# Designs tried in a protein design chat: VHH binders against q9p7j3. Part 255

Target 1, 174 residues: q9p7j3
Amino acid sequence: MILPLFPETQVHVFVYENVSNCAAIHEQLISQNPIYDYAFLDAATILYKKQVYSAIIRALEDRRDEQMKTKTIHSEVILSLSPKTEISSAFRQFSMTKKSKNIVVVKIDSKLTEEEEFERLDKLVEGNRVEFSDEELQKLIDFKVLKKNYKLDPSTLENPLASILSSIALRGYS
Short names: E, the ipSAE of ESMFold2; O, the ipSAE of OpenDDE; V2, 0.75 times the mean of E and O plus 0.25 times the DockQ between their complexes.

## First folded at step 20 (VHH)

Design ja2 (framework vhh_6qgx_2; at its last look DockQ between E and O 0.93; V2 from the best seeds 0.88)
Fold by OpenDDE, look of step 20:
Structure ja2 (fold): chain B 174 residues (1-174), chain A 124 residues (1-124)
Amino acid sequence: as target 1 above (174 residues)
Amino acid sequence: QVQLVESGGGLVQAGGSLRLSCAASGRSFKGYAMGWFRRAPGKEREFVATISWRGSATFYTDSVKGRFTISRDHAKNTVSLQMNSLRPEDTAVYYCAAVPGYAIYNTADEYDYWGQGTRVTVSA
């Protein structure tokens, strides 16, 4: 997929449920294995497609402006999901953990087609791919976690989209 | 009581220039991307340009690339559209719009807030 705001950057997003090897993937990420050059997100923290794309755009904008706070574009995506500026907090909030069961995987700067990228990723993730859609994400979300991550109040809980997206854009900018 | 108010429209000759402005009021649009749309006579509303909240990311419809420039002033809470080398086909009512976060698909339904529009007429 090409985002209009960044037409030179190809992005792919995949969703996996019932992943059995998150712990193993996590170890590879810790060891900085280049084969795992993706952003691995806990699906329990993701409610909307626009949430993911907004984080991607934020990260790409940070890169464009030479204002990245993390080492890689994929880690910046994880940071960009958070309304908090602290990297460690963002990773705790949104990154896949050893205990995760459902994940969202983001690839930025891909030189492959979606199908080709899927084939590569499918060798790394032991789970079932599902559609990247609001409907599927809604099945995987933990609303407790969502409310905590974005400090949602009763007035925004029924439709938290605007609040989430704005907070992503506003991180570090008051 | 959220408002977007466009200004700067008018009559201009082909090859001329106009600068549209949109002022946001009534609520905070912090964290909102802004965009311009237009509706020509007898046509559907179409996307023209968008700018991120930070202002460093922009996107234009192909027909206006190189001629139009979208910008924003955070201090004044405004977004502008500089239109150069105007063409008769640019004749339309131009609308300012706001979307939370970023414009992802550049579709009108993404935008939550709209202005009343300002008319731009380009004579041959």
Scores: ipSAE 0.902, ipTM 0.943, lowest interface PAE 0.5, mean pLDDT 95
Fold by ESMFold2, look of step 20:
Structure ja2 (fold): chain B 174 residues (1-174), chain A 124 residues (1-124)
Amino acid sequence: as target 1 above (174 residues)
Amino acid sequence: QVQLVESGGGLVQAGGSLRLSCAASGRSFKGYAMGWFRRAPGKEREFVATISWRGSATFYTDSVKGRFTISRDHAKNTVSLQMNSLRPEDTAVYYCAAVPGYAIYNTADEYDYWGQGTRVTVSA
């Protein structure tokens, strides 16, 4: 997929459910294995496609403007999901952990088609690919986690999507 | 009372310029991207341009690229569309719109707030 705001950048997003090897993937990420150069997100934190795309766009905007805070574009996506500026908090709240069961995986600057990227990723992830869609994401979300991560008021009349998306664009610009 | 109000439309000769403005009021649009759409006589509404909250990420439909410039002013809570080298084909009602976060698909259905439009007529 090419996001119109960044037409030179190919992006792929995959969703896996029932992943059995998150601990092994996590070890590869810690060791900085370049084959695992993706953003691995805990699907329990992601309710909307637009949440992921907005974080990708924010990361790409920061890269264009030389305002990235992390070492890689994929780590910048993880930071960009957070309404907060603290890097360690963003990773704790949104990254896949050893105990995660469902994940969202982002590849930025892909030189491959979606199917080619999937074939590579599918060798790394032991789980079942599902569609990247709001319908599938809402089956995987933990609403308690979502509300905590974005400080959503449970009695608010406004759509939580708008609050989440604006927080991503606003991070650091009160 | 949430409003997006466009202004600056009018009649202009081909090759001329106009600057459209959109004033937002009645709520905060912090963290919202802004966009312009237009509807030509007898045609469907089409995307023209979008600008990120920060103002640094922009995108334009091909037919206006290089001629139109979108900008925003947070102090005035406005978004503007500078339209240069206008053509008769640019004749349309121009609408300002707002979407939380970023404009992702540049389709009308992703935008939550809309202005009433300002008419631009470009004479040959």
Scores: ipSAE 0.828, ipTM 0.917, lowest interface PAE 0.7, mean pLDDT 92
ESMFold2 (binder alone), look of step 20: mean pLDDT 83; pTM 0.855

Design ja3 (framework vhh_6qgx_2; at its last look DockQ between E and O 0.67; V2 from the best seeds 0.00; counts 0 for: pae E 10.5 > 2)
Fold by OpenDDE, look of step 20:
Structure ja3 (fold): chain B 174 residues (1-174), chain A 124 residues (1-124)
Amino acid sequence: as target 1 above (174 residues)
Amino acid sequence: QVQLVESGGGLVQAGGSLRLSCAASGRSFKGYAMGWFRRAPGKEREFVATISWRGSAIFYTDSVKGRFTISRDHAKNTVSLQMNSLRPEDTAVYYCAATPGYAIYNTADEYDYWGQGTRVTVSA
């Protein structure tokens, strides 16, 4: 997929449920295996497609403006999901863990078609691919985690999307 | 009550310039993208420009690129549209709009809040 604001950057997003090898993937990420050059997100923390795209856009903007706080564009996507500026906090909040069962995988700067990228990623992830949609994400979300990550309260729960997107946009701003 | 109030419209000759402004009030629009749409006589509302909260994400419709400039002032809670080299086809009612998050949308249904509009007339 091509984002309107970044026509030269191809982005792919995949969702996997019932992933059996998150621990193994996590070890590869720790070892910085270049084959795993993706942003691996815990699906329990993702409620909307727009949430993911907002993070991607912010990361791309930061890269464009030479304002990235992390080492890689994919880690910047993870940071960009968070309303907090602390990198460690963002990773704890949103990144895939060894205990994750459902994940969202983001690829930035892909040189492959969606299908080709899927074939590549499918060799790394042992799980079932599902549609990247709000409907599917809603099935995977942990609302307790979501509420905690974005400090949602009864007033904001009526429109959690607006709150989430605003939080992402406001990170680092008073 | 939430309000977006446009100003700056008027009559101008082709090749002239106008600066539209939109003031937001009634709620915090922090973290919101803001944009401009327009509706020409007998036509549907169309996207003109949008700018993110940070101001780093800007998007224009093709027909106004190089002529229009969108900007925003956080302190004043306003968004502006500098329109240069105006053409008769730019004649329309211009609407200010706001949506939470980044300025990734160029469709009207993605925007939650709207102004009443300000009329811009460009004579040949």
Scores: ipSAE 0.375, ipTM 0.720, lowest interface PAE 1.4, mean pLDDT 93
Fold by ESMFold2, look of step 20:
Structure ja3 (fold): chain B 174 residues (1-174), chain A 124 residues (1-124)
Amino acid sequence: as target 1 above (174 residues)
Amino acid sequence: QVQLVESGGGLVQAGGSLRLSCAASGRSFKGYAMGWFRRAPGKEREFVATISWRGSAIFYTDSVKGRFTISRDHAKNTVSLQMNSLRPEDTAVYYCAATPGYAIYNTADEYDYWGQGTRVTVSA
């Protein structure tokens, strides 16, 4: 995928359900193994494709403007999902954990086609790939977690997209 | 009722200029990206320009770069498109659009709110 504003930046997004080895992946992330240089998100926190794309674009703009708060573009994506500026809370709320069951995986600055990146990632993740779509994400979301992460009130829970995307856009300004 | 209302369209000679304006009402578009699309007769709407909430991310389709300038005014809750050096192929209905969040989209399907359109006709 090529984002119009960042034409030289190739991005891939993958969704896996029923992942059996999140604990093993998590240990590789802690050890900073470069083979695992992706953003691993807990799918229980992601309801919309636009949620992920908005975080990616915000991270890329912050990198362009030298305003990144974290060490890598992938960790910046995780921060960019959060409505708040606290890095540790963003990782706690959105990153894959040892207990995660379903994940969304983002690769930024890929030099591979989507098929090639998938083949590489599929060796690391023991789970079933599903389409990156609102339909599939809706099956994997935990609405209690979504409400808590974005502090959604009852009036917005029917159509929370606007509130979520605005939270991502306004982080640091409110 | 959420409403985007375009103005400033009309008939202009090739080489001339027009300034389109889009006024938003019925809600705040704080935290929204806004943009302009256009539809020539018999065609689907095509992307023209977009601007992020912060105003720091601006993107134009190639055919209008250097001729069109998008801007926004938060106090007036408006977005504008300055169209210079107009050509007959710029003839279209121009639509204002808004989408929540930071994402800058060049496809119509990603925008949630649309205006009714304003017609721009560029004569030879």
Scores: ipSAE 0.000, ipTM 0.353, lowest interface PAE 10.5, mean pLDDT 85
ESMFold2 (binder alone), look of step 20: mean pLDDT 84; pTM 0.863

Design ja4 (framework vhh_6qgx_2; at its last fold request DockQ between E and O 0.92; V2 from the best seeds 0.89)
Fold by OpenDDE, fold request of step 21:
Structure ja4 (fold): chain B 174 residues (1-174), chain A 124 residues (1-124)
Amino acid sequence: as target 1 above (174 residues)
Amino acid sequence: QVQLVESGGGLVQAGGSLRLSCAASGRTFKGYAMGWFRRAPGKEREFVATISWRGSATFYTDSVKGRFTISRDHAKNTVSLQMNSLRPEDTAVYYCAAVPGYAIYNTAEEYDYWGQGTRVTVSA
């Protein structure tokens, strides 16, 4: 997929449910295995496609503006999901954990087709791929976690999408 | 009352220039990307340009690339569209719009807030 705001960058997003090897994936990430050069997100924290794409765009904007706060574009995506500036908080809030069951996987700067990228990723993730859609994400979300991560209150819950997306854009500016 | 108010439209000859401005009131649009759309006579509303909240990321429809420039002023809470080398086919009502976060697909449905529009007429 090509985002209009960044036409020179191809991105892919995949969703897996019932993943049995998150702990193993996590270990590979800790060891910085280059084969695992993705952003692995806990699906329990993701409600909207636009949430993920907004984080991607924010990360790409940071990179373009030479204002990345993290070492890699994928880690910047994780940070960009958070309304907080603290990297540790962002990772704690949004990154896949050893206990995760459902994950969203993001690839930035892909040189492959979606299918080709999937074939690579499928070798790493032991789970069932589902459609990257609001419908599927809604099945996987933990609303308690979502509310906590974005400090949603009765007022902002009237339009949680707007609240989430604006907070992503405003990180470090408000 | 939340409002987006466009200004700067008018009649201009082909090859001329106009600068549209959109002022927000009634709320802050912090964290919102801004965009311009237009509706030509007898046509559907179409995307023209968008700019991120930070103001560093922009996207234009192909027909206006190189001629139009979108910008925003955070201090004034405004977004502008500099239109150069105007063509008769640019004749339309131009609408300012706001979208939370970023414009992902640049569809009208993404934008939550809209102005009432300002008319731009380009004569041959």
Scores: ipSAE 0.917, ipTM 0.950, lowest interface PAE 0.4, mean pLDDT 96
Fold by ESMFold2, look of step 20:
Structure ja4 (fold): chain B 174 residues (1-174), chain A 124 residues (1-124)
Amino acid sequence: as target 1 above (174 residues)
Amino acid sequence: QVQLVESGGGLVQAGGSLRLSCAASGRTFKGYAMGWFRRAPGKEREFVATISWRGSATFYTDSVKGRFTISRDHAKNTVSLQMNSLRPEDTAVYYCAAVPGYAIYNTAEEYDYWGQGTRVTVSA
């Protein structure tokens, strides 16, 4: 997929449920294995496709403006999901952990088609691919976690999308 | 009451310029991207341009690229569209719109707030 705001950058997003090897993937990420150069997100923190795309766009905007705070574009996506500027809290709150069961996986600057990228990723992830859609994401979300991560209160709970999306764009500028 | 109000439309000869402005009231649209859409006579509304909250990420439909410039002013809570080298095909009602976060798909459906429009007529 190509996002219009960054038309020279190909991105792919995959969703896996019932992942049995998150601990193994986590160890590879800590080891900085280049084969695992993706953003691995805990699906319990992701409710909307637009949430992921907005974080990708924010990371790409920061890269273009030389304002990235992390070492890689994929780690910058993880930071960009957070309404807060603290890097360690963003990773704690949004990254896949050893305990994760469902994940969202982002590849930025892909030179492959979606199906080619899936073929590579599917060798790394032991789980079931599902569609990247709001319908599937809503089955995997933990609303208690979402509420805490974005500090949603009764005024925003009926339609949290606007609050979440605006906070991603605002991080560091409020 | 939250409101977007466009201004700056009018009649201009081909090759001329106009500057559209959109003023927001009732809120500051913190963390919102802004966009311009247009509806030509007998046509559906189409995307023209968008600008990120920070003002550094922009995107334009192909037919206006290089001729139109979107900008925003946070102090005045306004967004503007500078339209140069106007063509008869640019004749339309132009609408300002706001979307939380970023404009992702360039579709009217993703925008939450809309202005009433301002008419631009470009004569041959």
Scores: ipSAE 0.834, ipTM 0.917, lowest interface PAE 0.7, mean pLDDT 92
ESMFold2 (binder alone), look of step 20: mean pLDDT 83; pTM 0.854
OpenDDE, look of step 20: ipSAE 0.901; ipTM 0.942
ESMFold2, fold request of step 21: ipSAE 0.807, 0.833, 0.830; ipTM 0.905, 0.915, 0.915
ESMFold2 (binder alone), fold request of step 21: mean pLDDT 84, 83, 83; pTM 0.859, 0.854, 0.856
OpenDDE, fold request of step 21: ipSAE 0.916, 0.914; ipTM 0.950, 0.949

Design ja5 (framework vhh_6qgx_2; at its last look DockQ between E and O 0.84; V2 from the best seeds 0.64)
Fold by OpenDDE, look of step 20:
Structure ja5 (fold): chain B 174 residues (1-174), chain A 124 residues (1-124)
Amino acid sequence: as target 1 above (174 residues)
Amino acid sequence: QVQLVESGGGLVQAGGSLRLSCAASGRTFKGYAMGWFRRAPGKEREFVATISWRGSAIFYTDSVKGRFTISRDHAKNTVSLQMNSLRPEDTAVYYCAAVPGYAIYNTAEEYDYWGQGTRVTVSA
């Protein structure tokens, strides 16, 4: 897909459930295998599509403005999900872990169609692809983790989207 | 009481300029993107421009590109729309709007808060 704010950048987002090889993927990421040039997110931390898109846009803005805090655009997406400025915290909060079962995978600067990118990614991920939708994400979310990551309280739980999106936007601008 | 209040509208000749301003009150709108919409006589409300909280993410509807400039002042909690080279087809009531997060939305349904609007009339 193309984001209106960044028409020159193609972005793809995929959701996988029941992934059996997260540990193996994680090892490849640690070793910085270029084949795994994606942002691998723990789906337990993602509630909305807009949450992911907001992080992507934040990362793209940072890159455009030469203000990236991380080495790669994909790592910047992970950082951008967090209300915290600490990179390590952001990764602990949102990145796929060895124990993850469901994941959201983001590809920035893709030169492939969605289907082509899927075919490529499908060779890396052993799981079931599901629709990237709020409905599907809602099935995968861990609300305890979500509440912790964004410090949601009873007053914000009625509209967690607004709180999440604002938190993303406010990172580093408190 | 949360309010967005537009100002700066008026009558102007074609080719002229106006600067609209929107002042937010009742809340800081921190972390909110701000946008401008307009409704011409007999037409539906349409997207004009939006700007992210950071102020770095901006996009416009095609018909105003190169002529309109959206900006915001966090200190004053305002968003502005500089309109140059105005055309009769720009005649409309202009509305300020706010939405949580980044300016990724060009649809009115996504915006949570709206101003009362300010009228802009461009004569031929």
Scores: ipSAE 0.334, ipTM 0.708, lowest interface PAE 1.4, mean pLDDT 92
Fold by ESMFold2, look of step 20:
Structure ja5 (fold): chain B 174 residues (1-174), chain A 124 residues (1-124)
Amino acid sequence: as target 1 above (174 residues)
Amino acid sequence: QVQLVESGGGLVQAGGSLRLSCAASGRTFKGYAMGWFRRAPGKEREFVATISWRGSAIFYTDSVKGRFTISRDHAKNTVSLQMNSLRPEDTAVYYCAAVPGYAIYNTAEEYDYWGQGTRVTVSA
């Protein structure tokens, strides 16, 4: 997929449910294995496609403006999901952990088609691929986690989209 | 209470220029992208341009690229559209709009807040 705001950049997003090997993937991420150069997100933190796309756009905007705070574009996506500027908190709150069961995986600057990227990723993830859609994400979200991560009040939990999306764009400038 | 108010429309000869402005009141739209749409006679509303909160992520529809420039001024809480080299095909009502976060797909359905529009007529 190519986002209109960044037409030179190919992006792929995949969703897996019932992942049995998050601990193994986590070990590879710690060791900085280049085969695992993706953003691995805990799906319990993601309710909307627009949440992921907005974080991707924010990371790309920061890269173009030479304002990235992390070493890679994929780590910058993880930071960009957070309404706060603290890097360690963002990773703790949004990254896949060894205990995660469902994940969202982002590849930025891909030189592969979606099918080719999927074939590569599918060798790494032991789980069931589902469509990247609001319908599937809604099944995987943990609303308690969402409320905590974005400090949502009860009145916004029915439709928290505007609060979440504006927080992603505003981080560090509020 | 919350309003987007466009100004700067009018009649202009082909090849001329106009600058549209959109003033926001009742809210500062922190963390919102802003956009311009237009509706020509007999057509549906179409996307023209968008600008991110930070002002650095910008996208234009093909038909206006190189001729139109979107900008925003946080101190004045305004967004502007500089329209140069105007053509009769640019004749439309122009609408300012706001969307939380970023304009991802550049569709009218993305935008939560809309102005009432300002008319631009470009005569041959």
Scores: ipSAE 0.810, ipTM 0.905, lowest interface PAE 0.7, mean pLDDT 92
ESMFold2 (binder alone), look of step 20: mean pLDDT 84; pTM 0.864

Design ja6 (framework vhh_6qgx_2; at its last look DockQ between E and O 0.87; V2 from the best seeds 0.80)
Fold by ESMFold2, look of step 20:
Structure ja6 (fold): chain B 174 residues (1-174), chain A 124 residues (1-124)
Amino acid sequence: as target 1 above (174 residues)
Amino acid sequence: QVQLVESGGGLVQAGGSLRLSCAASGRTFKGYAMGWFRRAPGKEREFVATISWRGSAIFYTDSVKGRFTISRDHAKNTVSLQMNSLRPEDTAVYYCAAVPGYAIYNTPDEYDYWGQGTRVTVSA
């Protein structure tokens, strides 16, 4: 996929359910194995496609403006999902952990087609690919986690999507 | 109450320039991207340009690239569209719009808030 705001950057997003090897993937990420150069997100924290695309755009905007806070574009996507600036908190809240069961995987700056990237990723992830869609994400979300991560309170906000998306764009600004 | 109000439309000869302005009231649209769309006679509403909250991520439809410039001013709570080298095919009603976060797809359905529009007529 090419996002219009960043037309030279190819992005792929994959969703896996029932992943059995998150601990092994986590070890490879800690080791900084370049084969695992993706953003691995816990699907329990993602309800909307627009959440992921907005975090990707925010990370790319920060890269272009030389305002990235983390070492890689993929780690910057993880930070960009958070409404707050604290890096450690963002990774704790949004990254895949060894206990995760469902994941969203992002590749930025891909030189491969979606099918080619899938073939590589599928060798790394022991789970079942599902469509990257709001319908599938809705089945995997933990609403308690979502509400906690974004401090959602219907008494003050009737549109949680708008609140989530605006907070991603606003992080670090007021 | 939230309003987007466009101004600056009018009649201009081909090759001329106009500057459209969009004033927001009732909120500052913190964390919203802004965009311009237009509707020509007999056509559907089409995307023209978008600008991020920070003002650094900008995209234009191909037909206006190099001729139109979008900008925003947080102190005045406004978004502007500078239109140069106007052509008769730029004749349309121009709408200002706001979307939370970033514009992703450049479709009208993506945007939550809309102005009433300002008419631009470009004569040969």
Scores: ipSAE 0.823, ipTM 0.913, lowest interface PAE 0.7, mean pLDDT 92
Fold by OpenDDE, look of step 20:
Structure ja6 (fold): chain B 174 residues (1-174), chain A 124 residues (1-124)
Amino acid sequence: as target 1 above (174 residues)
Amino acid sequence: QVQLVESGGGLVQAGGSLRLSCAASGRTFKGYAMGWFRRAPGKEREFVATISWRGSAIFYTDSVKGRFTISRDHAKNTVSLQMNSLRPEDTAVYYCAAVPGYAIYNTPDEYDYWGQGTRVTVSA
């Protein structure tokens, strides 16, 4: 897909549930295997599509403005999900772990169609692909983790989307 | 009470310029993207431009590219739209809008807050 703010950048997002090989994927990421050039997110931390897209946009802004804090655009997406500036904290909060069961996978600068990219990614992920939708994400979310990551309280829980999106935008600028 | 209040509209000749301003009150709109929409007579409200909280994520509808410039001032809690080389087809009521985070989509239903609008009339 193409985001309005960045028409020259193709982005793909995939959701997998019941992933059996997160530990193996994690090892490949640690070893910086270029085949795994994606942002692997723990689905337990993602509630909305707009949350993911906002992080992507933030990362793309940072890249465009030469303000990335991380080494790669995909790591910047992970950082961009966090309201905190610390990279390690952001990764602990949002990145897939070896214990993850459900994941959201983001590809930036794809030269492939969504289907082609899926075929490529499907060779890496052993799980079931589900629709990238708020409905499906809602089934996978851990609200305890979400509340912790974004410091949601009873007042912000009335409209958690607004709070989350604002937090993403405010990182480093609040 | 949250308010967005537009100003700067008026009558101008084709080729002329106007600067619209939108002042936010009642809340800080921190972390919100701001945008401009317009509704011409007999037409639906359409996207004009948006700017992120950071101020670097900007995009325009095609018909205004190169002529309009959106900007914002956090200190004043305002967003502005500099409109140059105005055309009769730019005649519309212009609305200021706000959305949490980034303007991922350029559709009106994505925005949570709206101003009352300011009328811009461009004569031939």
Scores: ipSAE 0.718, ipTM 0.860, lowest interface PAE 0.7, mean pLDDT 94
ESMFold2 (binder alone), look of step 20: mean pLDDT 83; pTM 0.852

